# VHH binders against q9xw16: the designs that were tried, part 209

Target 1, 132 residues: q9xw16
Amino acid sequence: MSGWNAYIDTMTAAAPSIKRCAIVGAADGSVWARTEADNVFKASEEELKTFVALFNDVTQVPAKGADIEGVHYVVPRTEESLIFGKKENTGFFAVKTKSAVLIAVYEGPNEVAAQVRKAVESMQTYLNNAGY
Key: E = the ipSAE of ESMFold2; O = the ipSAE of OpenDDE; V2 = 0.75 times the mean of E and O plus 0.25 times the DockQ between their complexes.

## First folded at step 17 (VHH)

Design zf1 (framework vhh_6fv0_2)
Fold by ESMFold2-Fast, scan of step 17:
Structure zf1 (fold): chain B 132 residues (1-132), chain A 119 residues (1-119)
Amino acid sequence: as target 1 above (132 residues)
Amino acid sequence: QVQLQESGGGLVQPGGSLRLSCAASGFTFDDYWMYWVRQAPEKGLEWVSTISSSGSRTYYKDSVKGRFTVSRDNAKNTLYLQMNSLKPEDAAQYYCAAEDHDVGWSDYRGQGTQVTVSS
């Protein structure tokens, strides 16, 4: 429908360790594309609006943590365009482009997390170069 | 080689206090954020506290706020967790962890230090 599902497919092909992911609007958290069926990304509209607003001041995020799919994650640290979280054996990476926020949820050890981060950052670079 | 050695655990009565220490070696300690995590019997690993590289910023799990205080001595390469008003729910193996710049905290774990809270 949006055409953005092709980018979801590209990310999940590059990092099969991604359990669920979405591409949302940076301004409002509107869903452009997300994983479906058995891997459906289940964040609510309200949650996504709140989440993308965290990029307005990432320095405050470690104090509060972040909520994705009703799960509260510890945010160990943030970078200018990156928020990542951990909870036990699960985690997420979220990166901001000019117009979008990409969110990927994973399960597994640091080797898995590193693969997921690489895939998300590669797509961030691609979308920024494409003007998004 | 990065090494982390926890100590200071023990048996304490409810309402009691313990001070945990973590001796770090093999990396530039004052460049890294540090974390305390714990694992209770038959439960998963859970985050307890975070401290920035300079010690200027600290963060805590909601259930320990006001009772636990994290601190560090960069001259001694040592991380601390002062635990006051201990509850049975705090009983766990406690581990320190160093920041992994790419993914949060490292997967490296020492032996940890056991905290038991009972009458």
Scores: ipSAE 0.192, ipTM 0.500, lowest interface PAE 3.8, mean pLDDT 85

Design zf10 (framework vhh_6fv0_2)
Fold by ESMFold2-Fast, scan of step 17:
Structure zf10 (fold): chain B 132 residues (1-132), chain A 119 residues (1-119)
Amino acid sequence: as target 1 above (132 residues)
Amino acid sequence: QVQLQESGGGLVQPGGSLRLSCAASGFTFDDYWMYWVRQAPEKGLEWVSTISSSGSRTYYKDSVKGRFTVSRDNAKNTLYLQMNSLKPEDAAQYYCAAEESDVGWPDYRGQGTQVTVSS
């Protein structure tokens, strides 16, 4: 449990534009690590359980969107292991690994979003290679 | 220079149909994901539909699913939105939009075409 905070620190150092993020269990949405204090990721356990279940069929997600931290995001498209969230000038990227889902919330234009996607996908690759 | 030009808007009664077209130029159209977004008076920009570069994947906002169909003709550099069973809440300026940044949201929009639904 304690070791997972190091991955949050690594990801936020790589992309300072990430406002809040979390690493949660893919099976149940249990929080393994999240940003805290001034950057606290405020999703409930119930919300996260619902959210990770979206990866069972990402093609159904765009019609209804997704809720993160009590905020409803539109989801204009998905890829096999990636959900794009958008709400005005804010957004998120969520990626699934073998055992985890990484969620990163950002604010800013598409240039900022591109940096966040790159950081999240880099961590996804690292965790998959580590067997997670 | 990415250019997008919408057409086909107009006034229809509730339950009516319209087909919107978007002529694209200045980029390799068949490499880009394309979008339809709309904005009603005094409201924010709302996502309506997405279509993949090949046209093999399409996504829709729940409220338009089953009534709207997005399609594209890559040989003609044209995007379409077939709108059936139009409702008053569909009245808006409709924009086609193109994604370059690969972040799940478009970078470019046209000038839009106005859709009015009234009796």
Scores: ipSAE 0.791, ipTM 0.889, lowest interface PAE 0.7, mean pLDDT 91

Design zf11 (framework vhh_6fv0_2)
Fold by ESMFold2-Fast, scan of step 17:
Order: C-alpha cells, then sequence, then structure tokens
Structure zf11 (fold): chain B 132 residues (1-132), chain A 119 residues (1-119)
C-alpha cells in the first residue's frame, strides 16, 4: 500500500502539473495509492470500478466520455491501453498495465498535457516491466 | 505554418444534409489527427468528431453518431464532415482542427463555416 506512494511521488516530480493522481487495480478499481491532503484524489470505489471497466473496450469511450472525481470529461480519442480526456483547461491521462490503471489529472495547455502524458507512459512502461 | 480553411456551411431545413470540407496546407497533413469541433451561439466549444492520420479510426460525439461521418483524402489534403438528418441543435460554427502535441486535443483550428438549421 505505502510502497506504491513512491510511484505517485515519482510521477508528480516528473510532471509538476499533475494536480491529482492514483494507481488503482485494473480488475476492480481498488485504490493502491493516491495523492492525499490538499491534493486528494476523490474518486469513489464505485466510480473507479466503472472507470477501469472502460478498458474492456476503449473504442466505445469517446461517444460518452468518462467521469473522474464526479467530473465529466470529453474523450475525443483513445489508444489501446490509454484513455485521455479534456474539460476546458483541465484533463487526464489513464493508462492500463498488466495489473493496474494509472490516472493523472492535470491543468494546463497542450504543452503541459504532453509532459503529463510522458510521465504517465514512462511509469506504465516501468510497472509493466516490473510485472504489474 | 498550419493553415485550415473550412467550407460547405449554409442554411438547411431539419432533416437536411450538408457536407463540410476543410482544405489543409502548411504541414504534412497525413501525419496529423484531425478534428471537427463546433460552437453554437453563446455556448462553449464542443467536440464533434475525430479521425486518425490514416483515416482508419474515427470517433463521434454520441448525439451525432449515425448521422455524421468524418473522412479524409490525404492525396488532396482535405478533411470532410458529411452531416445527415440535421437537427436544430446542430446549428453552430463548425471548425476543422489539427492535433500536433499528441494529447487528444487539437492545437490549431480554422476560422470556421456556419451551419444554420431552420424551417
Amino acid sequence: as target 1 above (132 residues)
Amino acid sequence: QVQLQESGGGLVQPGGSLRLSCAASGFTFDDYWMYWVRQAPEKGLEWVSTISSSGSRTYYKDSVKGRFTVSRDNAKNTLYLQMNSLKPEDAAQYYCAAEEEDVGWPDYRGQGTQVTVSS
């Protein structure tokens, strides 16, 4: 549990524009680690279970968008293991590994979003190589 | 550098059809994901459709799915939006837009073409 907080710290250090993030179980959306205190990631267990199920068929996500922390995001496109969305100047990247889904919520323009995508995908690669 | 010019807007009756075109220049068109976004009077920008660089993947807002079809002709550097069964709620300024930063949202858009749906 607490060991997973080190990966949260690594991602936020790599992309300081990440406002909130979490690592959750791919099968059930159970929280392994998340940002806390003033940056608490506020998604409910039910919302996360619904969200991770979207990875069963990412091609269906753009039509309806995705909800994270009670906020509805437009998802204009997806990739095989990647759901990403926008709401005005905010957005998110969610990537699936073998056992986990990493979710990062950020604020900023497309140049900032590019830094966040890089950080999230670097962690995705690391965790997949570590067997997660 | 990136230049996008929309055309094909106009006035149609509910249930009518329009085909929008977007002429692209100043960049390698076939390397870019392309988008259609719209803005109705006194509302914010709304995403409508996305098409991959090759045209092999397309995505649509739920309310236009089955009625609108996005396509592209990379040999002509042109993006299209075929709009069928138009509804009053579809009335808006329509913009084509190009994605450069690979973040799922476009960086550039044209000046737009106006679509009006009225009896």
Scores: ipSAE 0.808, ipTM 0.901, lowest interface PAE 0.6, mean pLDDT 92

Design zf12 (framework vhh_6fv0_2; at its last look DockQ between E and O 0.59; V2 from the best seeds 0.00; counts 0 for: pae O 3.2 > 2)
Fold by ESMFold2, look of step 18:
Structure zf12 (fold): chain B 132 residues (1-132), chain A 119 residues (1-119)
Amino acid sequence: as target 1 above (132 residues)
Amino acid sequence: QVQLQESGGGLVQPGGSLRLSCAASGFTFDDYWMYWVRQAPEKGLEWVSTISSSGSRTYYKDSVKGRFTVSRDNAKNTLYLQMNSLKPEDAAQYYCAAEEWDVGWPDYRGQGTQVTVSS
């Protein structure tokens, strides 16, 4: 855990169906860590700034959905610190901590998506407890 | 054993109204987030509305907001969709659906009820 990349590795190991993920600053969407190489998380900083601002009022997100990596997702509901979206057999989970937003993009049925939710929420709890 | 039975569809003129019902059985209805989704010919399944298990939270896609109202009666195990100011683009097979895995997308749906909007 000597760098933010260790948290990326922890989440992808906990839920192998995660295709790409990132940890970004909650205030500005700046990338603290992300999956790289063949699985690069490629959202622009401008897109991420818009995305993290959705956490200012998650109840407004379902009306129009959300964009990540240039892909539009439907968001049928949200929870206090969670935005999650679907497009066909793919989706994302995004959770907010004190300082960051954790974003995981996955592929698979709802049973698989449940594993992804568990992984990102476990990391959310860990980072919040650590002061992040 | 989960059963969802939609009803209340039919033919309506543009600007008209319909009220859809969904009778649920085989599960504890008031533990579940419920959904309305629809499918027009040659189109994929489209999310329309979501309601929390208690009914305290409702969400709508932008194009139906202000025209459609989702509600539920947990004592009667029934989900409703009040559809006002119907447009031709609202014509579709409408399904009620229930979420099991807590991932923000439904797992079960009924057979659907047809809504047709025609002059």
Scores: ipSAE 0.770, ipTM 0.888, lowest interface PAE 0.8, mean pLDDT 92
Fold by OpenDDE, look of step 18:
Structure zf12 (fold): chain B 132 residues (1-132), chain A 119 residues (1-119)
Amino acid sequence: as target 1 above (132 residues)
Amino acid sequence: QVQLQESGGGLVQPGGSLRLSCAASGFTFDDYWMYWVRQAPEKGLEWVSTISSSGSRTYYKDSVKGRFTVSRDNAKNTLYLQMNSLKPEDAAQYYCAAEEWDVGWPDYRGQGTQVTVSS
């Protein structure tokens, strides 16, 4: 297991509601690690390239939403290094580190979102401190 | 207890205007981002607009951009939505909501106010 795969496992363990998760390059959307097997993260390279580019100007994202794995999510607001969205009983949290974007797609009641956010932001902090 | 009360809805013709208000109580209003959402019959709840705690940041759904304006008066604990150039597709029950996205958006909303657009 690569080091990045271990971080996927850490996030998914911390938030069981995460269905799919990926760590991608912030510059180009290249996949460094992702959930596999029954929970394959299926975003295309082109989609991820577009997604990570959203962090170049997060102020425009709420007006248009965000697409992950062909699903369109409502994005009510953004932060400099945080994009989150919702669609019905699903949602996502995406956080940007120095060199990566962490994406977690979750499913469940609204209350599970807090745990998902905590998981990805904790990883964000860890990776930033590690220089990534 | 968080309380939100929407008002200002009504019946207008296409091209008309309405100004919605949302009276907030039971929480520190000026610490929260606020949202307008709406729900049309047989449709899901959809986001319309967002305003930051201070009001310095605003966001709009594409279909209402240029027509709707969100604002707030933190001294009055009131959220507003100016709706101009209304269209039939804007007809819905409109709700204001306080930010609880990370724990279950929109958990805090009122009973809503009905907006009807018809010639």
Scores: ipSAE 0.029, ipTM 0.450, lowest interface PAE 3.2, mean pLDDT 89
Fold by ESMFold2-Fast, scan of step 17:
Structure zf12 (fold): chain B 132 residues (1-132), chain A 119 residues (1-119)
Amino acid sequence: as target 1 above (132 residues)
Amino acid sequence: QVQLQESGGGLVQPGGSLRLSCAASGFTFDDYWMYWVRQAPEKGLEWVSTISSSGSRTYYKDSVKGRFTVSRDNAKNTLYLQMNSLKPEDAAQYYCAAEEWDVGWPDYRGQGTQVTVSS
């Protein structure tokens, strides 16, 4: 095992409002690690393949939104390596590194979402610096 | 304190145009991403458009692309939404909104301005 579950644990410890998360391959959406049991990340292989392909041109994402775990999220804006969206009191942050995409689904108000964004971006920086 | 005041709503026939304005005060307007969101009768709040702090980036809900244009005048602390080719499904209370927490969703909304599309 690559030990990728340790990075899941690090992110959820840094932002306890994260309900579910995963680390997937940027090229194909293959799952490297994800939350399990009562917090299982439920996205299918087909959905993840479609999702990671959105990073080929993030500027096109806001018009149509994004689907994660069979849930459609509104994506009002994106940044170069960041897709983030909302559905009522839930939301997600997805960031791309050199070889991975980190996806975190959370629940709570915008102040809570800001803590989740910080945790996900800190891990993005760490993995990029480590060559991933 | 963040204050947002919308204006420019009204009744228009299908195919008509309206220009909405939003006067902002109480914050450094040119640092904030701004949004237009709407709420139709018996429906939830719906995102319509986004504009970056400088105005260089704009995004639109697919159903309004090519018909609506968001813009801003940072010298006047004013946000605009030009709405052309209005359809009955565009009828809603329109709110301008400001984003504080940098999470892709606004924190502050005005009182809104009503847009009615009917013959």
Scores: ipSAE 0.826, ipTM 0.911, lowest interface PAE 0.6, mean pLDDT 92
ESMFold2 (binder alone), look of step 18: mean pLDDT 81; pTM 0.821

Design zf13 (framework vhh_6fv0_2; at its last look DockQ between E and O 0.97; V2 from the best seeds 0.88)
Fold by OpenDDE, look of step 19:
Structure zf13 (fold): chain B 132 residues (1-132), chain A 119 residues (1-119)
Amino acid sequence: as target 1 above (132 residues)
Amino acid sequence: QVQLQESGGGLVQPGGSLRLSCAASGFTFDDYWMYWVRQAPEKGLEWVSTISSSGSRTYYKDSVKGRFTVSRDNAKNTLYLQMNSLKPEDAAQYYCAAEEYDVGWPDYRGQGTQVTVSS
């Protein structure tokens, strides 16, 4: 286990509704850590490369949506360092740090999704303060 | 309790225009991101547009960009959707919706207003 796996564990522990989670390089989408075993994060390298590039202009993402693990999500709005999408009873939160993108895919209603956002943004803050 | 009441729907020919309104009550309207969503027969709920609490930020589904304009009057607790150059594929029940949990998706919506586009 790399040191980044600990951050995956921290996020998933903070938000039990997270089904899959990954930490990837903001520059190229390379996977630094991901959930495995029963909850394997399955996005391809090419998909992640495309995904992290969305942060170059988040204002354009709502028009087109975003794809993760072969699933298309609608993105009704974005924040400067946050892309969040929805599909039926599922969704994702993706936040950008100085050097990474954190992605959490979850299942559940919006009140549960709020917990996921908090977990991911908390990790975002922590990593930014750590220089990552 | 949160109440949203849509109006302004109707029957128009392709290329026509409609202006939808949504009267909001029972919550602090100017604190909420608001949405328009729609549902056509035998289709799922579809996002159409989003507007920030102040109205300074707006987002649109790609297929409606350039044709639809979302706006709000917080003094009147009213949300609007100007729909121009309407197409048959725009026909649906349109709902006004409010975002409660700040998760990029609305929670409350009204009973909707029907938009029909036919020659």
Scores: ipSAE 0.898, ipTM 0.948, lowest interface PAE 0.5, mean pLDDT 96
Fold by ESMFold2-Fast, scan of step 17:
Structure zf13 (fold): chain B 132 residues (1-132), chain A 119 residues (1-119)
Amino acid sequence: as target 1 above (132 residues)
Amino acid sequence: QVQLQESGGGLVQPGGSLRLSCAASGFTFDDYWMYWVRQAPEKGLEWVSTISSSGSRTYYKDSVKGRFTVSRDNAKNTLYLQMNSLKPEDAAQYYCAAEEYDVGWPDYRGQGTQVTVSS
């Protein structure tokens, strides 16, 4: 969906440690908006379809981890509507709304990750309240 | 000040069992998600298992699922890892770890306890 780039800009402004992010459809993983140019979020259509299907049962995710942009992340735990993982000094937060999944990839220690989680969850709340 | 002290490591034959313990102090143990992570010689840190603050939720790396069991005793501030059917690939320094920032990865580790699997 055009116009969704404004939400990408809002999230990256709120948490500058976000390196790349995207908003995708919860049903099929179709890209609504993503970071571009030097910070392009590069994930295949097939990978995103597989990724959003993980939200059908988040409790099964830790055993196998999750793949984003061809990078395998360990996922030591999940919460309802939240999958988050680590790969050395990088990580991601992915949250599900009524109709979307927001994915943010960041770099930095756990203190930095906490700010990224806050920004992503703030946007999740906003979009849910807007009916998305 | 978060302090974690592991024990119970040793030498075991393939197919054998070990029970690791972790004594925690300096924080409200029953409020924290706890983890077991390991590091084999010349390899990076590998996540093994996670347990929720109450112990009601547990998660395992696929390769240890069905063989390892994580548990905790909040009254004793102690974390456990029961390891059965040990394989050579399980040989590593094992660390217990505590999560501070609620970001799905631990912040604090102990000094670890060594597990060796050989004949």
Scores: ipSAE 0.819, ipTM 0.906, lowest interface PAE 0.6, mean pLDDT 92
Fold by ESMFold2, look of step 19:
Structure zf13 (fold): chain B 132 residues (1-132), chain A 119 residues (1-119)
Amino acid sequence: as target 1 above (132 residues)
Amino acid sequence: QVQLQESGGGLVQPGGSLRLSCAASGFTFDDYWMYWVRQAPEKGLEWVSTISSSGSRTYYKDSVKGRFTVSRDNAKNTLYLQMNSLKPEDAAQYYCAAEEYDVGWPDYRGQGTQVTVSS
């Protein structure tokens, strides 16, 4: 739906270091919105279904890490509604809301990553307050 | 100013044990998530384990889980890594590291201590 695309625009505007991002259904990984065109978020339906299931027990994620867009990330720790991973100078943040998972892939040092985390968590709060 | 100093490395045979220590200063140690990372010759930095600021939560990469134990003594500003059942693939320079930006990856590391596993 076109309304969900506005949330993609809001996150990328809040943290320009976000290279790609998506909003997907927490139950099945279905894509509600994603970055398009030159920055297509390319995760497959099967990969996203596997990925969102990691939120069923985030404590299990660090042992093996996580895959997004065919890239393997190390996940040294998690928080109850947050999975975040690192691959060299790139990384991702994923947060769960009631109905969705927000995924942002970025490039940059840790202080840049901190701005991405803040942007994604702000949207998490907004969607939770809206009932999603 | 963050300062981290590792010690306790050495030469051990496969199946042996070592206990690494990391003395920390220049920051409020009990406010920080701490990490062990390692680097084998001509390889990139590899995450090994993570421990929460209170010590209540620990995480391990799968290949060391059950063999390594991370712990901390916040009264002594010291991080530990007990390494049991050591394997040749565990040989590396081991670094303790501290996370500043709350992004799930450390920002500071020490000079490291060498672990060598050979027969």
Scores: ipSAE 0.806, ipTM 0.906, lowest interface PAE 0.7, mean pLDDT 92
ESMFold2 (binder alone), look of step 19: mean pLDDT 81; pTM 0.818

Design zf14 (framework vhh_6fv0_2)
Fold by ESMFold2-Fast, scan of step 17:
Structure zf14 (fold): chain B 132 residues (1-132), chain A 119 residues (1-119)
Amino acid sequence: as target 1 above (132 residues)
Amino acid sequence: QVQLQESGGGLVQPGGSLRLSCAASGFTFDDYWMYWVRQAPEKGLEWVSTISSSGSRTYYKDSVKGRFTVSRDNAKNTLYLQMNSLKPEDAAQYYCAAEDHDVGWPDYRGQGTQVTVSS
């Protein structure tokens, strides 16, 4: 177990509409921290390894979409160091830092998604500034 | 008030072409990411294509890549979808849509234009 759980708590407090989230290694998708118990982030190590590799070229992601927790998400666009997707009333934001990828799965309309994006990007900035 | 009005749908044979247009008003068109989404009978809404505010970045669903081309004319507040080599699977109501929350999914869409591929 690592102290990375404190960052999970910070993100979920900033955007309560985050249902599940994780912080994983950018190189290999290894889990550093994730939500647990009733909000357990269910992605396998193999799925996460595949997912973090998408950041090698985010412009290729929209054609195929992305899979998180065995759920296929449509990814209509990407930005530098940001992959985000939608499936019905659920969605996700994934941001890459120097050493990590932060993934947050949420539920709700676009107004809710905007709050989640802000929380995830704030943490991305914090971790980059901390050297991660 | 955001207004989006699609046109250009119709009936074509497999392998045919159609060009869809979307007239936008009520917002600063050149500031918005724009989308084409479609809905086939008894199916959910499906994303087809995305274009950035300047038109410099475009994205496509894998099954339409190489056949469909999205473009925009910001001076005319108009979005386009050129559809070539149409397949029966492309038959759907096509909607023009605009994104307002910067979350990768549109907030507004028009009434749609029907595309039928048969005979």
Scores: ipSAE 0.814, ipTM 0.904, lowest interface PAE 0.6, mean pLDDT 92

Design zf15 (framework vhh_6fv0_2)
Fold by ESMFold2-Fast, scan of step 17:
Structure zf15 (fold): chain B 132 residues (1-132), chain A 119 residues (1-119)
Amino acid sequence: as target 1 above (132 residues)
Amino acid sequence: QVQLQESGGGLVQPGGSLRLSCAASGFTFDDYWMYWVRQAPEKGLEWVSTISSSGSRTYYKDSVKGRFTVSRDNAKNTLYLQMNSLKPEDAAQYYCAAETHDVGWPDYRGQGTQVTVSS
């Protein structure tokens, strides 16, 4: 928890279009860090536990979609360690590392989404290299 | 410029079949993920199916899984949707769509082809 807020700050600085984000445990969805105050990430512990379990088989996710902060997102495709979804002008990127799942919720067009994906994947690479 | 032209829609009875085609031009078709999306009267756009650039990965909305099959022929720059066991709920304008930003949602759509399912 202590120190994990610095990674939240790094991601939001790299992609200002991130509205809310969190770093959670890959095994249980426990929150390590999240955005706070006016941009608080509101997912419940139960929802996050369900969400991180989706990474056990990402190929099953597109048929059902994914829920984050009580919002149902359509997930038209996934990649091995990446679940990303869309709900009108809002979307998310979630990536899995060895020990964590990074979730970023954004708002904006596809050009904006591309910047958010880049920021989230850069942090994924960093944490994997650091052994997380 | 990306150009997509759908065809193959029409009127069918419940339980019937249709094969939709999408002719693509103006981009390197075999580099892009392709999608089928639909819009029923008075409803928003609904995602139906996704196919990877090589055709090796396909995904489907739960309600069409087992009934619809997406495929592509990269040599002919053509995307297909085989629709079997059609239901009244499948009636919609069907659009071929292309993704250019690698963000899991298409940027471009064609003009669409109408599918009507009636008793």
Scores: ipSAE 0.780, ipTM 0.890, lowest interface PAE 0.7, mean pLDDT 91

Design zf16 (framework vhh_6fv0_2)
Fold by ESMFold2-Fast, scan of step 17:
Structure zf16 (fold): chain B 132 residues (1-132), chain A 119 residues (1-119)
Amino acid sequence: as target 1 above (132 residues)
Amino acid sequence: QVQLQESGGGLVQPGGSLRLSCAASGFTFDDYWMYWVRQAPEKGLEWVSTISSSGSRTYYKDSVKGRFTVSRDNAKNTLYLQMNSLKPEDAAQYYCAAEKHDVGWPDYRGQGTQVTVSS
């Protein structure tokens, strides 16, 4: 599972404002890789299963928001393969590929959130091109 | 310099209606996602509605869905919020807001317009 950790390392190096992140299976929310130790991504298996199911119809997500690590986020808009949310100075970006969902939780203003979006979307493109 | 100016707030009875307007200037309005956010006394800022740059996509907080309608007129650089069936919990300062960084949250807000709902 160390192979998938290299992609976690790539994302966090590209956007240092990422506090925690994970790569999970799109079908079931199973964890392929996540940040650990002081930056451990704390979502349960049941929460992740619920979260990845939101990608079945992202247009319904803004009305109710989304939960990650037991924290409720407001989701003011979505895009076809992108759910992103806010909770005060904290936020997340989640993108879906063919086989995976990448989730990155960050802290900071919109300028740093833009760096996080870029890092997550770059990885999304890479994984899609690699057949994941 | 982005400038946003809200108007149309006021006092209404429960069940009443108001239409808020937001005049935008200083940026290419038809390139920006626009938002309505509100703040009640002693509470945090709360998201209400979102509209895409073309107006083709709209999103709403669950509690206002079916009662509020966001729209825009790109030729006039104006954003609107039609509020029907107003409830006491809708009372707040309402802000028009513009998103610069494409991160799902606005960067700029106007000064706001006050909505009061009481008998």
Scores: ipSAE 0.800, ipTM 0.895, lowest interface PAE 0.7, mean pLDDT 91

Design zf17 (framework vhh_6fv0_2)
Fold by ESMFold2-Fast, scan of step 17:
Structure zf17 (fold): chain B 132 residues (1-132), chain A 119 residues (1-119)
Amino acid sequence: as target 1 above (132 residues)
Amino acid sequence: QVQLQESGGGLVQPGGSLRLSCAASGFTFDDYWMYWVRQAPEKGLEWVSTISSSGSRTYYKDSVKGRFTVSRDNAKNTLYLQMNSLKPEDAAQYYCAAEEHDVGWEDYRGQGTQVTVSS
């Protein structure tokens, strides 16, 4: 398996609490891979273009939050290549690599979120080292 | 055992100022990101502001930018929120909160201090 879906599978196997996720192009938000069927990641192309543009200056994100799958998330803080937010019992982690943005939506308490963060950051490191 | 105790709330007229304090104990305060969150009656919890463990980074909800300033004194284990130019929509119970799991959300919250804005 050499497709981008293999990375989705690896990430969800590492953190089963990930409900939906996608790998998109950092420049334009084009979808390279996403979860499908009952776990379909439901972001529009326009929403993804807007979302990946947030990585141009992550320090501006907390003031307004972020929208994923038509859901508005509160983003209390960001890190250089990481945007993460909460909406009640749901949340997301999004990390930027050289060429991609990985987005994982999860549900659960903070210890579950910590597991998701580790899985997403591990994949970010792997893809950066692979030249993506 | 983590404890957070807010103070400084009260009644203020529109355009007035209040300074909230939060006394922290039971954990290594200077290792934790801290938050201010608020809740008005019949409304959900609303994030207001964030401050990094060292105080070097701060973030604010758009509607309070330029009016509110978060700060901390790590030597005194105290978090502050300076609120200027208060508006009726700022009336709420204000809570300080501490993050442990490094996931951008609170693990601990105090009992809150009430802020009322009316003439």
Scores: ipSAE 0.809, ipTM 0.902, lowest interface PAE 0.7, mean pLDDT 91

